# VHH binders against o26223: the designs that were tried, part 74

Target 1, 191 residues: o26223
Amino acid sequence: MKLLWTSQHIKVTVHIDGKVSKMDVLEAIKTRRSIRKYQDREVPEELIDKILDAAMCGPSAVDERPWHFIVVRNREMLEKIPEVHPYGAMVKDAPVAIIVCCDSSLEKIPGFWVQDCSIASQNILLAAHSLGLGAVWTGVYPLEDRVEGIRRLFSIPEHVIPFSVIPLGYPAENPGTRDLFDPDRIHLEKW

## First folded at step 22 (VHH)

Design AB63
Fold by ESMFold2, fold request of step 23:
Structure AB63 (fold): chain B 191 residues (1-191), chain A 124 residues (1-124)
Amino acid sequence: as target 1 above (191 residues)
Amino acid sequence: QVQLQESGGGLVQPGGSLRLSCAASGFTFSRWDMSWVRQAPGEGREWVSWISYGGKDTYYADSVKGRFTIARDNVKNTLYLLMDSLKSDDTAVYYCARDAFDLYSEDSSPFDYWGQGTQVTVSS
């Protein structure tokens, strides 16, 4: 790590947790499950930072990077999400939620922001899983009732579109893995 | 106890119209997405239409798009299906169903409560 300033001071950063978490990327993809039950345990800010860093590593249409993220830890706000999201009951029990949004003023090619924010959302799920957390993508866009409700609750301006709400925490359930590979979905050379 | 009670079915000629109602009780109706589902004799259940909890979003199966209209009245706790241009293939028992699972569910079953159904018969 380098610090850039006049006189060229160099700081050495020590990794404070004393260990490095490891999970093969294919293992993470195959074993990630939607987690809707969480331990009563806070998620450190450092882990949220790593998850959001991973979210922003996704490709986007012409590198437009239209995403913004709202990190919600306030209990009163988390408890209000079920008022505007029929299937957001587990969000009130999560220690933290991330709202993935599109800032439409950042679009370079109109209409590709859905793909961009979907990539960021999936990266959040995978990064959370790799760090020992459980998460679930609760759908907001394209449902107008949910978009309006979330926008109102979090004071999101009209040019910003809430895409997904992702509660996360240390898992209190283990749904197990599933074998979903279907070779009939693979088409060689043509349909 | 969650209760869903359909009504408004009957015998109708091809090209005719019919309005189904579903009275909901025992839950906060205005907080739930709702669907209509139908089952023709000897067939499995077919999803027909869906409406979001506030009524702003609607979706229809291709087989009924342009002919059926889903609506809800959150003051009266009632779900509706307005059926126009009815065809003999629309003959079925129609069920009101409460959507239980989120869009990104890894479970296979989307509904937790069903009504008793109302028979719609379209005679050629």
Scores: ipSAE 0.382, ipTM 0.750, lowest interface PAE 2.9, mean pLDDT 87
Fold by OpenDDE, fold request of step 23:
Structure AB63 (fold): chain B 191 residues (1-191), chain A 124 residues (1-124)
Amino acid sequence: as target 1 above (191 residues)
Amino acid sequence: QVQLQESGGGLVQPGGSLRLSCAASGFTFSRWDMSWVRQAPGEGREWVSWISYGGKDTYYADSVKGRFTIARDNVKNTLYLLMDSLKSDDTAVYYCARDAFDLYSEDSSPFDYWGQGTQVTVSS
């Protein structure tokens, strides 16, 4: 059993058989941070598959499941993303990025796709973290320039809307932990 | 080196108009989102307006909605703020800022470079 230290000093137990010990769900949620610095290390395809599986496990409005995913590993393409996404500078340093998209032709109820793709995006972040990776949610929709920029760059058809770009990699930073619990945001029975 | 230089500030009466400019150099201006930020005396910096790198997206603080217009000329490497119906509460130093951070930022300011600012004074 090899103990790996994550950027957050989270003990990740990696089994000798290559299986990553499953992080507790609450632990994953509580300790997840946006990671924007990555090691010069490739992410195994197996981990990406697990992350994508998790991305598709969230609920969607009337089970419409409108999401599609573009997995980007090509170095040239990763380096071009910051040109159309000014807040995506870290993407050029990541070994892989996932672009979450909505196929509007799959929508059953208009507008709920944003919630659906948000759930998928968050599941990607949580799954990545639980597997010892760092990730960050970079917003694309609803900014028209970014939507169109990503669309052109990846030849995305007009009926498909790019929603988020999520770079992933082994963490090369430690942002620390946060306590965001605020009891003043909890209302019992009435406001 | 990245440089931002604001101009166009001055003294104006309530109800008047001003146009601020920000000259950008030292980077590919057309690839960067830009913001205007202001700071009134004794107060913190307040975000005023944002524009996407291509100019298709704009956002405004509630305090300036309907009165201010952000624009850019990517050929001239210039950011603008058109200010109409100015009020005394608009008195501040106005800064041009380059946006460089994620919308979902948890830890850092989204702005990496600032100008020196230009003074806007609205007084009768």
Scores: ipSAE 0.621, ipTM 0.843, lowest interface PAE 0.7, mean pLDDT 90
Fold by OpenDDE, look of step 22:
Structure AB63 (fold): chain B 191 residues (1-191), chain A 124 residues (1-124)
Amino acid sequence: as target 1 above (191 residues)
Amino acid sequence: QVQLQESGGGLVQPGGSLRLSCAASGFTFSRWDMSWVRQAPGEGREWVSWISYGGKDTYYADSVKGRFTIARDNVKNTLYLLMDSLKSDDTAVYYCARDAFDLYSEDSSPFDYWGQGTQVTVSS
C-alpha cells in the first residue's frame, strides 16, 4: 500500500514497508505545511529516529547543542497535552509527539538556545515532511503557562526548558502550498 | 455554545479609568488564551492585549502598554481589562475574543469567538 500526497507538483510516496521517496531540500522547505490532522496510523520508530537525527544536525551556538527531545507515544500523555497547551488540540490525535527542550546547563552562551531549539524544531518539521509525515510546531517557550504546564506534565527538571511540542503523523489533510516569496523583503547592499 | 459578553464600557474623561469585564461561557475558559481587541470608528480592529490561559503571560499593544492591564479570573470565567490614563484615542468598541492563535499557524484566524463589544468613549 502506497500513500501518495501531492503538494503542488510534488508527490510524496510513503510505502508501508518504510521506504519513502525523498524530496530535495528546497522542495521540502517550500512545500511543507503545518499538518494538524493525522491518520489513525502508527509512525514507525525508524522514521522517528531519522527525524531526531535530522533534529540534531542543525547548527548551534558554539556547537553547544543544548537540545533534548522527549518522544511521546503514550495516549494518555498525548491527551493531556491540550490541557496545558491551548493550541495543542491536535496532539491528542497524533500517534506521536516530540517535545523539544533546552538543557540550560549545556549552554555555553546564554540566550542562543532559542535559535538552537528553533533550528532543531524546524528540522523536525522538514524531516517529517520529507518522510511523508505531517507535523506542526506548537509553541511552548516563552509562554510561562505552557512552559510550566509541559514541565509539570512530563516532570521536566527546572534547568531544562520545554521549547516546542511537535505532533507528528501521517497526514489526513492536504492544505496545499503557499507562495510566500516577497521581493519587498529583500534589500540589496543596504536597507 | 461559546459566548462572550463584554461590560463596563462607558463615557469617561481623559485621564480617567475604566474596568471592562468579559463573561465567558460555553467552553472551558481556563484552557484558553484570551484577548481584548478594539475598533475605533472608521478604523480596523486593533489588538489591545493578550493573556495566557493561566494568566501568567500577558502582552500589550504599544499603544496601551503601561496604561492597561489585562487579567482573568478562571474561577469566575471572567476576563478583565483595567484601563488607566485613558486617552481620546482609546475611544472604541472593545471586544473580548477567544484566542485561537496558534503561534506557528499558517492559515488560522487569531480569534475564533468574539463578544458583542462594549463602547468606551473618552471625551472631555
Scores: ipSAE 0.498, ipTM 0.793, lowest interface PAE 0.9, mean pLDDT 90
Fold by OpenDDE, fold request of step 23:
Structure AB63 (fold): chain B 191 residues (1-191), chain A 124 residues (1-124)
Amino acid sequence: as target 1 above (191 residues)
Amino acid sequence: QVQLQESGGGLVQPGGSLRLSCAASGFTFSRWDMSWVRQAPGEGREWVSWISYGGKDTYYADSVKGRFTIARDNVKNTLYLLMDSLKSDDTAVYYCARDAFDLYSEDSSPFDYWGQGTQVTVSS
């Protein structure tokens, strides 16, 4: 792991020689940040496969596994996403995006798919980070305009609900770390 | 240049109604989520209502739910706020605000552009 210092003293972890430094799970969780700036560098398919594998490893209600994933690398499509997703401006700058979707036909218990797809989305973020990539969760559901916009753009069937758009790339920023621990949110035995 | 211009404010009695308008220019209005924000004298800015770029999604502050309606006309590049059953507590300057592309950034405001505001006074 070589730390490249940018002129702005941004520590960017760059994987040298194709060896991915493995983060432990707690490190990945604690150090993960939303990354909205990406290098002009392609993400290897192998890394995407690992990320998608991780995305499917989370639990789901009654093991329904309702998730589907659209991997988007086409530049034209990436550039169109901000047109239907106002808070997805960074997607146009990413080399790849994953759209997490729910196939409602796979649902056994209605409504839990949101949890399932959230778990999948978070696993994507953590896996990406652990692999030296940056990512950000851009919400699609439950906003109807965004849901319908993404559906139309990617010809997603009506029974499939786009949930999130997650751009991925090698990070071109380092937002730093946050301490979000709040002991006031912890209750022992009772509220 | 992005411009937002509010209008339609005025003096109204409690229980009365007003319709605010915001004329937008200098950007593709139909691609942006929009909000109304208000500021009462001596108070901070309070978010009032939000509408998605296509107008299918709307949200309201609890204080105005059931009384206010946000709407937009993307052909006319205009945002609206229909205010019914106005109360004295609704007295404020009302601002039209454009939602920022990076709403979840830790160092940026959720709104990147504001109008000059329009005064709404509810008084008997």
Scores: ipSAE 0.634, ipTM 0.844, lowest interface PAE 0.7, mean pLDDT 90
Fold by ESMFold2, fold request of step 23:
Structure AB63 (fold): chain B 191 residues (1-191), chain A 124 residues (1-124)
Amino acid sequence: as target 1 above (191 residues)
Amino acid sequence: QVQLQESGGGLVQPGGSLRLSCAASGFTFSRWDMSWVRQAPGEGREWVSWISYGGKDTYYADSVKGRFTIARDNVKNTLYLLMDSLKSDDTAVYYCARDAFDLYSEDSSPFDYWGQGTQVTVSS
């Protein structure tokens, strides 16, 4: 009882602060959509910091944390991304983009960095959504043309692998929520 | 205006070979991923092969892997499909298609422009 009250008091304090928070995690996961149209509105550095903090909270293989992030706000650089990424056209209209990279010198076991950077990338999408922003994951790795193009454009060294480009901004579209739950994909005990 | 024009189809015996071409104009061809898609009589369209904008990455449907080769010439703005070891099941109209969306897209339709098609008929 006494421990529950202490836990309840701690929870109430956190929950009072959490009640001011933007979005519940399950709501964020279920309602996040890829957003490719953005308002002409700057994204404050504070929000980018929160998003990157969230990106770095993900688990990684043997805690290797191989990720690096390039924050791109320069208009001329954003406008060049579509030249090396066929589906990066919306990036030129985004106020900011985040490039998720793997630094191979941080790998502790080879080849697991893809999962690590995928986790970081998804966390960016969810964190952006929870803060009222829209984002989209545009794929870079494993396509050699895209990897080489992004590496050249941003002077990324050969031991660093660009994984994804994520433009983001305040959304100017609302695609709506999808219901994709399929119970036929669930197997109990065996296939 | 985006234009895609296929050519090189025809009648061929089983085990034979053909090379399809697709002339592209009205867009910067070298900045777009491209696909071949086919439609057999009375069936829906089936994706056949894909090539990245610079040509370094290629993918194939299981039904054609090892027999078909996709290629592109970004100087001539031309997409190719080399078809070897042709089978009767390869009989179809073959379309050149421009890939509109990233492979990771949440959108339902991946292609925004299609050619007119070229008929390939494999018959003894």
Scores: ipSAE 0.406, ipTM 0.762, lowest interface PAE 2.6, mean pLDDT 87
Fold by ESMFold2, fold request of step 23:
Structure AB63 (fold): chain B 191 residues (1-191), chain A 124 residues (1-124)
Amino acid sequence: as target 1 above (191 residues)
Amino acid sequence: QVQLQESGGGLVQPGGSLRLSCAASGFTFSRWDMSWVRQAPGEGREWVSWISYGGKDTYYADSVKGRFTIARDNVKNTLYLLMDSLKSDDTAVYYCARDAFDLYSEDSSPFDYWGQGTQVTVSS
């Protein structure tokens, strides 16, 4: 199956052989890997804009859209992240990082912002991959030491919660794909 | 280079308490998350507890939750495990381990250095 369409839509082109200029959504989801090594190559502002546009397309609880994004390109700031994040060493080597945050003043329903920011974070990973970039989700929330450290380093206000730090760049490694499908996780009608 | 040395194990009665220590050297202890891991006779290793580099975040395996307390002293470069309400099933060699990877890992073992271990035996 190389071409998928409906009676109501124009042709959709699916590239099966790995071309990165247009990537099928299922291919992107299945082939995305955490990338922690990056080329010494700048990521154009245009690509970051596309990634953040994609991040904001995610659903959120009652359309609350609680997310904010900090784009970090400054070398000095990137090099300070390991001071407050034990596994932030690869962030200092990235040309850019995106910090996904929740603005708690935008919450409309308490207790769903984690799902909202997780959706935005995953969209960043997928969009980066579709554009030929590699990225990794490094955890901040719910670890208090990391939340406090990242908030301090980037002057994040107390009502804003840093959720994740996502370094990204053109990949300098290829971990390959994994086959993770497990039919035993699928339950028909009941548990 | 990295050195982790556990101590404080021994023989205890069921329901008793014990405090384990792990002296760390050869690295900046206060910048690393740390874990306790145990291995019972004839079994594989079981993760027991984890503490963040600053000590503000802790997690426990269900088997020990409510009975064990992990702590650290970043001035003395020492990791601790306070074990209360000990059961015979807690009999194991206990290791301190340095966490090497983020909690959101897709592969690779999470620990890069281990201590020699200290024996805890819970017997009536």
Scores: ipSAE 0.452, ipTM 0.781, lowest interface PAE 2.4, mean pLDDT 87

